# Ledger of designs, part 5: VH-VL binders against UPF0111 protein PH0637

Target 1, 226 residues: UPF0111 protein PH0637, of Pyrococcus horikoshii (o58371)
Amino acid sequence: MIKMQVWKKLFAKSPFKPLIRHAEVVVQTVETLEKALDSWARGDYENMKEYAKKVDDLEDIADKIKSELRDSITSKLLMPVQRTDILEYLHMQDKIADAAEDTAKWLLIKRNLDSIPNDIKDIILKMGKESIKAAKLVYEAIKQLDNVLESGFAEKEIKKEYKIIKQIEEVESKIDGLDSKLMEIVFTSELDWKDGLYILNIARTLSNISDKAKDTAERIRVLMNK
Short names: E, the ipSAE of ESMFold2; O, the ipSAE of OpenDDE; V2, 0.75 times the mean of E and O plus 0.25 times the DockQ between their complexes.

## First folded at step 1 (VH-VL)

Design c09 (framework fv_ciduvectamig_arm2)
Fold by ESMFold2-Fast, scan of step 1:
Structure c09 (fold): chain C 226 residues (1-226), chain A 125 residues (1-125), chain B 110 residues (1-110)
Amino acid sequence: as target 1 above (226 residues)
Amino acid sequence: QVQLQQSGPRLVRPSQTLSLTCAISGDSVSSYSAAWSWIRQSPSRGLEWLGRTYYRSKWYYDYAVSVKSRITVNPDTSRNQFTLQLNSVTPEDTALYYCARGTEFYSLDYGMDVWGQGTLVTVSS
Amino acid sequence: QSALTQPASVSGSPGQSITISCTGTSSDVGYYDYVSWYQQHPDKAPKVLLYDVSKRPSGVSSRFSGSKSGNTASLTISGLQAEDQADYHCSSYAGSYTYVFGGGTKLTVL
């Protein structure tokens, strides 16, 4: 167990500990979304619906952590970095979980999943798996940021952080490529227009996961400069 | 060194309100490192978490679904204590009631490391 | 009944290892990785032994360890000692800011 009053010490000396906990929940949210996508691809609406509900529950936990941290930062406690920068970081990290929830909501719009071609399902599953990598890299990045701060911004720790940021950017680029390929297939595959709209919105919200992961990484660059 | 001291009636009549107080020493009820919970224990139901309150610029409250319509957990910063109020009690509410401090870290990292002595409350006419 | 399933009793001899299981569903133990274990001696309040499946609070013996596989969390007590005779309770985060407990397991050291 965490020692009593440790939260006060962690918050005063490192605001990144609550951000690390929030990032852990964000990872769980995206991992749960991937399970919903697996059920979706198999035509299993009922299991997909259960996982979509769990995505919503985890996003609620992330939002509660965000609200508690926001309130604590605005209470005029001493901080090692600017409050505004921490709040902007938290906002971007939380949007990753929001994107996962949005994707789950789109999955639920359609009950007959058998009308979606397997080649489209395959690309969406690949986007889902890459989204997990993006979320996990954000989790690694915020943990490494804590190491950067604790080391007094040592060069070795800063270099490790930049390597993680680059990996996040590479994952986002890969997902962007998958999305572009998917859009082309949707427009050339003779899909019913409603199925096309459904798939494009799933892809858009799924792509937002990595887009927000990249935005979160950019906020880490800001935090390292302060 | 933190201690929790419980007080309140040990006998409550059906339909009345069960009210218990937990007095805190060695920590503050508004401490940012703590959440304050009520848990009960009965032979038929085992341990059952009822609810908690904690302070982070404003007061937060979480309640178990089974009691949510009847329960209030209320902090009192002036007396450094928190109370349990459970309305419309039935014999099923007969249990050993504990207050406890949890090391809650933004809704997670939860473990209860300091407990009150327990209060056996009997709901009977 | 209790939300999480534990054996009613287990027994062991000094120096042995024993394991207590805690089985939930894919919506609690199988999902969240937020499992806690509590030790309770007769007429005393529970004491936390483990949280987050396997993490020990300061002052808790390394003889107590935790793991999870699927929907089942396990508490293992190695080098069993007479003072380990107690009731053991598991708890898991169950979603929506709530926690559930198991029925408890009575450990007898023979």
Scores: ipSAE 0.027, ipTM 0.556, lowest interface PAE 8.1, mean pLDDT 85

Design c10 (framework fv_ciduvectamig_arm2)
Fold by ESMFold2-Fast, scan of step 1:
Parts: C-alpha cells; structure tokens; sequence
Structure c10 (fold): chain C 226 residues (1-226), chain A 124 residues (1-124), chain B 110 residues (1-110)
C-alpha cells in the first residue's frame, strides 16, 4: 500500500480538479435553467428565451470540457482509480447538464404561457429549485471524493462522502414526489392535450436532472469501493 | 521559466496575409495543460483575443467571431511553435500582436505568459 | 469600443485603497465566474494579476483582491504603492470559448 506522504509525492496534481471544474459549469447550467423557469412562470417569453439560449451555451462549455478531459486522460500505472471509472463518472455528470438543456428546449416550444394554470407552474418551479440543490450536492460530492483519495481512503472522509450521497438521494426522492403530484394535477385538469404533452415533457426532462445526479453519486460509490 | 519569443514581418500591405510566429521554450506546444493564443492591442479597440490552438489527443482551434473568416492559428510540434495567419488585412488590423499561454486545469483559464509583442503596421 | 466598460483613469495616493470596475452584460461577467485582471507597465506585455474573479497566481501580492456583483467585477488595490502605477485590463469569458476585454484603466499614483 502507498503511504500518505509517498502518494502525495507521486500524485502531485489531483486527477479530480478538472472534474470539479466541470461540475461547477454543470451547477451554473442548472442555475441558469431555474432563471428560465422563473421567466416562464411569469409569462415572460422573451427573457425565458434568452436564459434558455444561455443554458445551451453553458451546456456546450460543459461538453467541451468533457471532450478535452476525455482526450487528455491517459492510462498510467500510478493512477489511484481506473481511467474507465473516471470516464464513466464524467459521462454521468455531463448528463445532468444535458437534462437541463432538454428542459430549456421544451420551454421554448410554446409562446402563449397564459393557458398553463398557476398550480402547475408553481410545482414546476419547486422542481427547478430542488434540481439546483441536486447539482450543488454533486459538486460537493466530487470535491469530497478528492479528499477521500488524498486521505488514503480514511474512514472519516468516506463517511462524509456517504452523507453527501444520501442527501442527493433525498433530493431525488423529493423531486419524484413533486413529479407524482404534478401528474395527478395534469390528469385531473382541464388542460388542452397539447398543453398536457408540453407539461409532461418539461416535468420528465426536469426530473432527469436529479435522476442523473443520483446516477453520478452511484459512480462515486464505485470509485470508493475498490 | 516559460518564454515565448515572437518573430515575423512588421509591415504588411493591405489585402495581403499577416503572418507571425511564436516560439515556445520551457513548455511544449502539445502540452495537455496549456492552450496557445493570439491577442492584439490597438488604441481604438484595446485588447482583443483572436484565437487559440491546443492539443488533447487531437488539435483544437477556437477563433473570435470578428476574425473567424480570415484567421488561422497553426501549431508546429517539430519546431515547438505556433503561428498566426490573418488574411486580407486592412489598416484596421494595425496593432501590437501578442502570443500568450492559457494555463490552468479547467480549460477556461488565464493568460500566464506573454510574448514580447510585435507591432504590425498595415499600410501601402 | 471595448466589450467591457472600465473607467479610463483612476488615481490615488500611497497607502490608499482604490477600486477599478469592469462592467459587462448578463452574457459574460454576469453569468461566468471567469473574470481575470492584467497589469501592464509601459512598453511591457500584460501580466496576470487575478483570475476566476478573486484568485491570485503565485507571486501576486495580497494587496490585490477581486470581487463580482451582478454584471460588474471589481479590482481593489490596498496599500497603494508607486510601482502600482500601470494600466489595468479586465477580461471575461464570453461564451463559445471566446474572451472579451475591457478598455483598460490607467492608474496614477500621486
């Protein structure tokens, strides 16, 4: 086994610093989506469109960071974790930004927002705010994984990581509950069928943000359980 | 430790191609941690980022919208250098041109080393 | 005109604190935390002073600090010294892997 001081000398630069930077952009993408949702709920199509375009721009940045990271990761005998596990983690983390982009695309499909009832708008806004919490927890999780590795898998650091993973799972569960409530409202409402499809797809893509955050947390478990 | 040394013609005629070279020492043009940019400075426009190249298993290129149709940034691994080519120049391209290294682990970094600068005048 | 707005000049006395603003839009400074500041002495290339709004590279004095509020980033120089007399340029990430710069601010230490 590698002693802590020898390990630090061999791995002078953390392999997770670029992953942490990618996670920062993912957080910004979800935060920008929430601003688009706020404009959407207020019936402000033009501001919603501008924020939606910004979500696309940030997702493009995340994708480019992902591609550069993928290309730059080399197979090295001294790596504390396998290249394949790092790439799978990166793939899942990037899917969070993809889900935010998909949500923004659905928002843009409809111009007249007044036909959507306020109770539906309210629950979608709540889902959006919870999605920010999920993204921020993923950011904290990847930072804490860096600490786990730096500590040589110390029990204290592993416990902190599992606490963050549990919080991600709790946020995902809460969003699932909101989605279920929203489906009940949609099913019993007087919504036009096109508005129903519109809302269903917004809810689906929005809930995918937390679903992908949970999947990302599962990849962290894989990285820790070697 | 890292040094960037610029060379190239200081006078270019309108409609011709402006060509500058930046020689790198203390790092590799194909370094996975770096990107290599051209930035110009003029009294009327201030500092303007023009474009970059960098290596991550393949070469990548990014260019500013204002010059995208006229600009090429080319790496040369054998000579450890990169070049700027700006086509169809006009007097408005008269500026002090710098090469610079972008540094950082996040690929959206800062310019940590700059060349000495080359004043290029576009006139007949 | 430059994409980011800076005051053309600022002045201060030794030991004073001064602040230089850099105002962009909601599509650059307002959205990204990728603001950097560069110091340029006469006839010299710019030198990085701050990056990511508030981070200092090795060798940069703690007298230089940065912040951001809305669409405006700020550089603060505390304990002003004669050597600080220079031009200061801000830069921000502007999307699609491009950067924009401010017009520059000439600092005079009187």
Amino acid sequence: as target 1 above (226 residues)
Amino acid sequence: QVQLQQSGPRLVRPSQTLSLTCAISGDSVSSYSAAWSWIRQSPSRGLEWLGRTYYRSKWYYDYAVSVKSRITVNPDTSRNQFTLQLNSVTPEDTALYYCAREWGSDYLPYFDYWGQGTLVTVSS
Amino acid sequence: QSALTQPASVSGSPGQSITISCTGTSSDVGYYDYVSWYQQHPDKAPKVLLYDVSKRPSGVSSRFSGSKSGNTASLTISGLQAEDQADYHCSSYAGSYTYVFGGGTKLTVL
Scores: ipSAE 0.005, ipTM 0.457, lowest interface PAE 13.7, mean pLDDT 84

Design c11 (framework fv_ciduvectamig_arm2)
Fold by ESMFold2-Fast, scan of step 1:
Structure c11 (fold): chain C 226 residues (1-226), chain A 129 residues (1-129), chain B 110 residues (1-110)
Amino acid sequence: as target 1 above (226 residues)
Amino acid sequence: QVQLQQSGPRLVRPSQTLSLTCAISGDSVSSYSAAWSWIRQSPSRGLEWLGRTYYRSKWYYDYAVSVKSRITVNPDTSRNQFTLQLNSVTPEDTALYYCARVDYEGFLSTPDYYGMDVWGQGTLVTVSS
Amino acid sequence: QSALTQPASVSGSPGQSITISCTGTSSDVGYYDYVSWYQQHPDKAPKVLLYDVSKRPSGVSSRFSGSKSGNTASLTISGLQAEDQADYHCSSYAGSYTYVFGGGTKLTVL
């Protein structure tokens, strides 16, 4: 296939260039989720629904690219890193898009959005914004890993990579803090129990975006170890 | 060789709908590796990207915020073309309109990192009474 | 009002090198490596010169090169020739499936 031949050519240039292409779709997926969340917070169900549908489609595209990349890796390709490590990285990176899809599915469960208090909506929006930062930092990290390889694993480039990994960890910690604040509000408010379950599941799936971003960063550490 | 041929009215009255067509040869409007955009150019604002459409498992549509409420980009697979409809036009919509292709390497639903490699000839549309 | 800032004009003499800047924000040029440059001769459609910051399509002279530092992308034309006289436009992915252009730069070769 033409698609498979294209991926084989990218892998021949660098094991990381195809992963960068996949990361671009992951970023688009999380950016689209943020648009769904913005509409959700404004009580705009119809626009939220359209963005949620687009999140599902983009996750499907990311998953298809993942499958194509997996099938394109062959023993005939010369690569400076282990194929299994590349596949494990790809799997974790794709789970970021999975988490965004899960969040979109939860948004669609409820049509009347006016029953959700604005203080809860504000925290959820902050979690969404931080999730975009996490996805973009993963994209930065895989691009920088390509620079690390091109430099022959130069110390200066490795240090830049670790700085990005630290930023991903900081974003994950911030989202954890927001999630803790949200839990307190849900448990001390007069929120209907069904709305409570709805919000807690949205928060859980949003938190998974940064959790998977952090897991992806840990796979980068593996790719840098020799 | 991919070519884009534009057609449509050159004069539109304020409050009416501007409609332009871009006919594609040498590629398919439903190609998984392509996205199809409309761009306009005016002396006062330069080049402005207006929107795009592309096919993967279904049709996608992306529009610039400034025109989102008035714009529709519509693909037609049977005629291998795509159209621009811009509603409620004002004199500020007077511009040279281009259609263009972005070609992605492989099955990529990603940003325009390859640039717009094929352009139509342009259609000057004047919005005036 | 353009989303990306370019100088309105730049000039040079044959054989000289000139550089055209394209300044955006940390959410477009500063973040993504999806900067394209277009050359436009009078009464012609734009033609892509560079994509992905620094990559040249087949048939584009090696005299054209691109780079990016922070929020600013740059197009450099070395060994300036009379036929390089044209308008030059930069474009960047701006996130959320949107693209933005610069105001354009008129290059005069004198």
Scores: ipSAE 0.000, ipTM 0.501, lowest interface PAE 13.1, mean pLDDT 85

Design c12 (framework fv_ciduvectamig_arm2)
Fold by ESMFold2-Fast, scan of step 1:
Structure c12 (fold): chain C 226 residues (1-226), chain A 122 residues (1-122), chain B 110 residues (1-110)
Amino acid sequence: as target 1 above (226 residues)
Amino acid sequence: QVQLQQSGPRLVRPSQTLSLTCAISGDSVSSNSATWSWIRQSPSRGLEWLGRTYYKSEWYNDYAVSVKSRITVNPDTSRNQFTLQLNSVTPEDTALYYCARGYRLDEYFDYWGQGTLVTVSS
Amino acid sequence: QSALTQPASVSGSPGQSITISCTGTSSDVGSYNLVSWYQQHPDKAPKVLLYEGSKRPSGVSSRFSGSKSGNTASLTISGLQAEDQADYHCSSYTTFSTWVFGGGTKLTVL
């Protein structure tokens, strides 16, 4: 959970503390989306709607933190790395929350959830759970980057960071595999075309969560270079 | 309407394989709206979920970390049943074993077998 | 030990209300609204009372209610009756696509 008072602490010490706080909100956004997906899978439209609204609220908070961070990083903080690299990182990290919001908006389009087969729902739920792993790994990655910088680019800390980046790539690969399996089910089933369009858009926006997590990890590689 | 009937040996020696069968009536083991789990109960550890099998477009299995290296949960569509195989048992595997149906996407366990007390001793 | 923490026992008198807590982590109770509660009488298999934290299956008394805050779920039994004397178990889905149970709570109606 997060409130407006939280960003008063964002600029306390390290230039990366605000980025870590933003990443915390991104994790909460994806976790809340998974709760919406759980309600969706059970045909519980009203609870799904409630969690979808909370996803929207959390993404709005993430955007506000992003805006405040932009001003702080470029004008007020003494930065150990290039400002443009930090802004590119922030932009990619924020897109993870945007993808979660897009997924929630697609969920809300349909009220009769019983027409979606359980095998499709199961794969979507698995994609959602893997998306939480991707978001949490991004959070760990930005925390570890802070450790890399505080250690003066110690080899031990750099190796830990690359291990986290590899794990993000593995999660993205797993989600891609789930998406491929889902496409086979959609195209071989007797699913109504409107339901097909609905599911394909949910899958696309869920896949974007891990895609943006991978893009964020690439920005971390840039931030580690001198 | 749904009933689960358990069968299998009640005495197993340490290092051997514990094998139980759960026969299903009133539903299909390949039903897209159900999952099929094994859950055990002991006085010292309470209820402990061990694993499940279920059919969507293909068969899936999930297993508890504590038993993952020793456990197999297998469906048998021709006999409408599913089995538990737990390898390399120790006295700590002594427990009352239940099979159970997970409703829909595991919202809850709505039907349980009668339970089988399995004792692991020499 | 059990993955979810419950008090070993609780007691109450007929007509009273009692509450049983179930505390987990952010990877189970805190991650999902997928907490179930089960009632178990001696020599019987568990019977579901609540699912998705607060929902009741057909035939379960409205005296049983559930709530969740953060990593803790709670079962409340109002208007306590002698028949409520039983063991109560909480269960939660996890981020690893598995289920975990609490240690169980023995309810004594005095």
Scores: ipSAE 0.000, ipTM 0.410, lowest interface PAE 16.4, mean pLDDT 84

Design c13 (framework fv_ciduvectamig_arm2; at its last look DockQ between E and O 0.05; V2 from the best seeds 0.00; counts 0 for: pae E 20.5 > 2, placed apart)
Fold by ESMFold2, look of step 2:
Structure c13 (fold): chain C 226 residues (1-226), chain A 125 residues (1-125), chain B 110 residues (1-110)
Amino acid sequence: as target 1 above (226 residues)
Amino acid sequence: QVQLQQSGPRLVRPSQTLSLTCAISGDSVSSNSATWSWIRQSPSRGLEWLGRTYYKSEWYNDYAVSVKSRITVNPDTSRNQFTLQLNSVTPEDTALYYCARDSFYGSGKLPFDYWGQGTLVTVSS
Amino acid sequence: QSALTQPASVSGSPGQSITISCTGTSSDVGSYNLVSWYQQHPDKAPKVLLYEGSKRPSGVSSRFSGSKSGNTASLTISGLQAEDQADYHCSSYTTFSTWVFGGGTKLTVL
């Protein structure tokens, strides 16, 4: 505790600031995906396509920022946290944006959604909103990690961090339930098998967003406890 | 005692590059405990942080989003100074420009504890 | 416009207490305890009054105090004196490794 506070006083730029910078673009990526999903559910292919293209562009920006940060962090010996732990966190956080791009690519496959029942579209929208909520909670979690560092790992700040992590886990659990419900509907309905495959792949990519958010939250536990 | 001395032109034509210099005495531009910022002030916007340069094993920059596409802040270790270059200026860039010393985040030191004297730059034909 | 919102002006009589607000977002004022306050007299560079929300540098009067709640920071000046007439600025570090400032508040001592 003392070693970290002395380092912070003398030489510190917080090692978490670059991760927060990357997280901001990740949030922009998932917020843009939400707009793509809303357009998709309305049957507005042209607006969905425009938002999907923007998701791809934002994911490229996130990848570029990740590469810049990896190069910058490699040569910094004054960091108070293990370099490997920072890079592992960055990798997981970047996968959130990659999963959002995967969802956008699947949305583009089918132009006409008339064959897909509205109740299935509504479940996909709900999964999307919850997955995006999980990604936004990751952004809040990495920001709170700065408060933990600033306080010298004070118990009250650590408890706030665990509360955010718990919320991410709750959202991921809710998505698991929605995924199971959707699988049952697809396999017990009169839906064409190609439409079923399309819907289940969209659901899988949305679930992957929350899975990566949960993985990223677990890396925050590592950063706090080391 | 740390002192910051500014120099540079006070009149710049639109579309040209605004260039200012801040000379440091009593500290080093490559100090591992300080960052070196440019801040401007106008009646309509108040104080506006523009960007910084600093050394942590290698050189880094951070820039405000509003100017990131036009700004460069460069250190000069041989002359112990740092510069502001702001490209493609417009009358909206008319302001009183300051250089200032700051600390790294979380150091427990004062933010912006030493300021240059200020340079009023007018962007006009 | 300015990233942090301050009232354009505030006034008070000698001996009274006044408060200047500084409202930002969860990405700046609401993120860290890294709000600072500056006093600026005419034709002078700003001078730090408070840092890290409420800490006073050596030589700054205890009449100056700071607090923060959510996305809003506050500077309180007690025992107002004629020499307190100046412009007051807030600033905050952001989650993007940048600094942002308020638009400034002109304090008039009546």
Scores: ipSAE 0.000, ipTM 0.399, lowest interface PAE 20.5, mean pLDDT 84
Fold by ESMFold2-Fast, scan of step 1:
Structure c13 (fold): chain C 226 residues (1-226), chain A 125 residues (1-125), chain B 110 residues (1-110)
Amino acid sequence: as target 1 above (226 residues)
Amino acid sequence: QVQLQQSGPRLVRPSQTLSLTCAISGDSVSSNSATWSWIRQSPSRGLEWLGRTYYKSEWYNDYAVSVKSRITVNPDTSRNQFTLQLNSVTPEDTALYYCARDSFYGSGKLPFDYWGQGTLVTVSS
Amino acid sequence: QSALTQPASVSGSPGQSITISCTGTSSDVGSYNLVSWYQQHPDKAPKVLLYEGSKRPSGVSSRFSGSKSGNTASLTISGLQAEDQADYHCSSYTTFSTWVFGGGTKLTVL
């Protein structure tokens, strides 16, 4: 493999700028989903619908960037890391946006939320806010990976990267805890079964955002340790 | 294989409503992988996107800020077509109007890959 | 006024290369690599020439290439031919889920 320092002497450009651009769109997708969730919890269906549409548009943009990246990386460019590892990273990062899109689709299914208790809505909102933290940490992690490679794996830069990875794992653990509490409430409440399925699917797709963020962080470990 | 065929009045008086129809063959107006747009071209050659309608779990519309207060783009699934209504027209709305398909959704799909034949609409008294 | 800025005209001779610029903002050209270029001959609808910045549809000559730097996208036509004489339009998706177009550039091959 060609080291970043050697590659830059020849080409003078970062190979990770498109991956960072993709991560920016992933963050925007999750931030927009949280706005949809805020409107949803307030019973503002029309604004929720508009934000849900925007989540779909942003996921489509992320998918197009992913397609462009796959074409570029597989075109036999000289790279400082293995192409297969980069493609697997991209795949995991893109799944974060997919999970946000899935959540938005579930929100659209039900217009009137009067039958859904506010304590359930509150936990879902908390899961949404934590999901933004997960996505932003992934964005920080890919930027920091570029710094690790540019420095020739300097100890200081590696330590910064592992700190970010640990923070992603902590956010995922917190969201998992919120999801467990939500399940307990759903199964001990006298909710209509359709409302229960609706809420559980929203929670599942929301928790998948942080799960995929954690998977993305594991791909960064692979990129650093090969 | 996709074809777009436009119809509608070519002369409209100021303050009236401009109404055009675009009939689709070879694709469905409710296709999840396509959006259906109206684009106009001024006598000075410039293209201007006006708005779109599309189906993705439910119907959505997006409109350009410049026309948003007076434009409606509506699908008609039974006739497989979509329409443009532009209210309170002025001479500045005089243009060649096109309908077009954007297969934006999904990776590797073409933007505005099929266009109608164009309809020259003149706004004058 | 057009949302994206293009030169009104450009000219070249057969065999030469020309470049047409398309300048927008951070909310359109600068936000995503979703710039497309269209070729329009007189009395015809525009035809997709490039999409997603630099990709070519089937049947479009490799003489047409695209690039982007910051808020400016460029269309380059190499090995100019007489049939390239046409109007060229750029377009970009926006952060507002809309499309915008440039004013168009008339290419004259002399």
Scores: ipSAE 0.053, ipTM 0.642, lowest interface PAE 6.8, mean pLDDT 87
Fold by OpenDDE, look of step 2:
Structure c13 (fold): chain C 226 residues (1-226), chain A 125 residues (1-125), chain B 110 residues (1-110)
Amino acid sequence: as target 1 above (226 residues)
Amino acid sequence: QVQLQQSGPRLVRPSQTLSLTCAISGDSVSSNSATWSWIRQSPSRGLEWLGRTYYKSEWYNDYAVSVKSRITVNPDTSRNQFTLQLNSVTPEDTALYYCARDSFYGSGKLPFDYWGQGTLVTVSS
Amino acid sequence: QSALTQPASVSGSPGQSITISCTGTSSDVGSYNLVSWYQQHPDKAPKVLLYEGSKRPSGVSSRFSGSKSGNTASLTISGLQAEDQADYHCSSYTTFSTWVFGGGTKLTVL
C-alpha cells in the first residue's frame, strides 16, 4: 500500500517517472549481464555464475516493479496518456530484462569453454556490448520522453527523442549483422553440434535484448504521438 | 478537405528510375501529425507499403525492407508535395502506385485516410 | 516483412454475417493495436473501414466491426449487402516503423 502511494505520487508528477525507475533496474540487469559475459569469456565460471544469479535477482525486481506499476496506474493519473499505452510500453521494456535473464541462463549451461574458439567468443562479447548499449539507449529514450512532456512537446526535445530512437534501431541492425556473421562462422567451423547450439542460443538471447529494445522504442513513438 | 494528386510517367524502362510526385492540398507535407506514404498494388503481390516521409522537428524516412536499397521518398515543402524514386526497376515493379496520408497513432487521425488517384506504372523495354 | 495472412476469398448471402481474418506476427498485429481494414471496389483506391482494430471512422456503416486477439485480427460484416462486394485489406503497423498489408480478401455477395 505504501509503495502504491509512492507510485501514485510519481505518476502525478509525470506519467513517465515510474517507467524511468523501472528502466533503471532494466539497465542494471543488462549491465550485470555484461559482467557475466566478461567472466564467461575469461573462463571464470564461478564469477560468471554469481553475476548470472544477480541478473536473475534484478529481473525479479523489475517484474515486481512492473506489477506494482500496473496496480497503481489509473486513467486519472495518466492524462493525456492512455493507460493501455503505458502498460504496453512497460511490458516491452520489461522484456529487455527477461532477455538478459535468458542469456544468463544459457551461460550457465556449459562450464568448460575450451572447445569454443576465441574468435567466436569475441563476437559474442561484441554482441553483448551492443545489446547492452541498446538497453541503455532505451533508458535514455524514456528519460527524454519525460523531457518532451515537461517541455510541452517542444520541437527540439522531440527531435532529440527521435534521434535516440534511430540510434536504437541502428544498434539493433548492427547486432543482426553480427549474428549473421556468427552463424556463418559456427557452421563453417569445426565445432561440434552441441557447442554450436550452445553458442547460437547465447547469440539468439543476446540479440533478443536489442530486439526488445527496438520494440520498446516503437512504443515510445506511440506515446509521443498521442 | 485533403486531396492527393499524383503525377509522373507511366512507362519506365528496366534498370531506370521510377519517379512519381504526389501533390498535397488541404494539408501540409511538413505536418507534425501526418506521414506521407507510397503504396503499390499488383495482382500478384496485392497492396504493398513501400515507404514514407514525415516531419518531426526534422525529416525522417522509413522504407520497406523489400525496396530499401532502391527507394527514396523526399518531401518538397516549397511545392507541398512528396516524391517517390525507385531505382533499378524491373518488370516486377510494374504496379499501380498510390500516395497516401497516414497519421501517427494517437493523433486522432486515421491511417491511410486519403489516397491519390493511383498511377499505373509499367516497366517494359 | 511478410504480408499479413488473409483468406483469398469469402462469400455470403445478403443479410448474412461474414468474418475475414488477418493473421500477423508478434512484430505487427501482436505488438500494436494498430490494425486497419480497408474496402476496395474495382478501379478505386482503398477506403478505411476500421482503425485501431475496432474503431470506425465517420461515415462508415455500423455493419462493419473489428476485433483482435493475439496475432489475429478480424473484420465482421453484418447484414451483407450487394454493395459490400469488394476486396478487403488489412494492415498493421510493425515494430520496424513500417506498415504491412495483408494479401487481400475478395468478398462475393451471392
Scores: ipSAE 0.000, ipTM 0.482, lowest interface PAE 16.2, mean pLDDT 89
ESMFold2 (binder alone), look of step 2: mean pLDDT 91; pTM 0.922

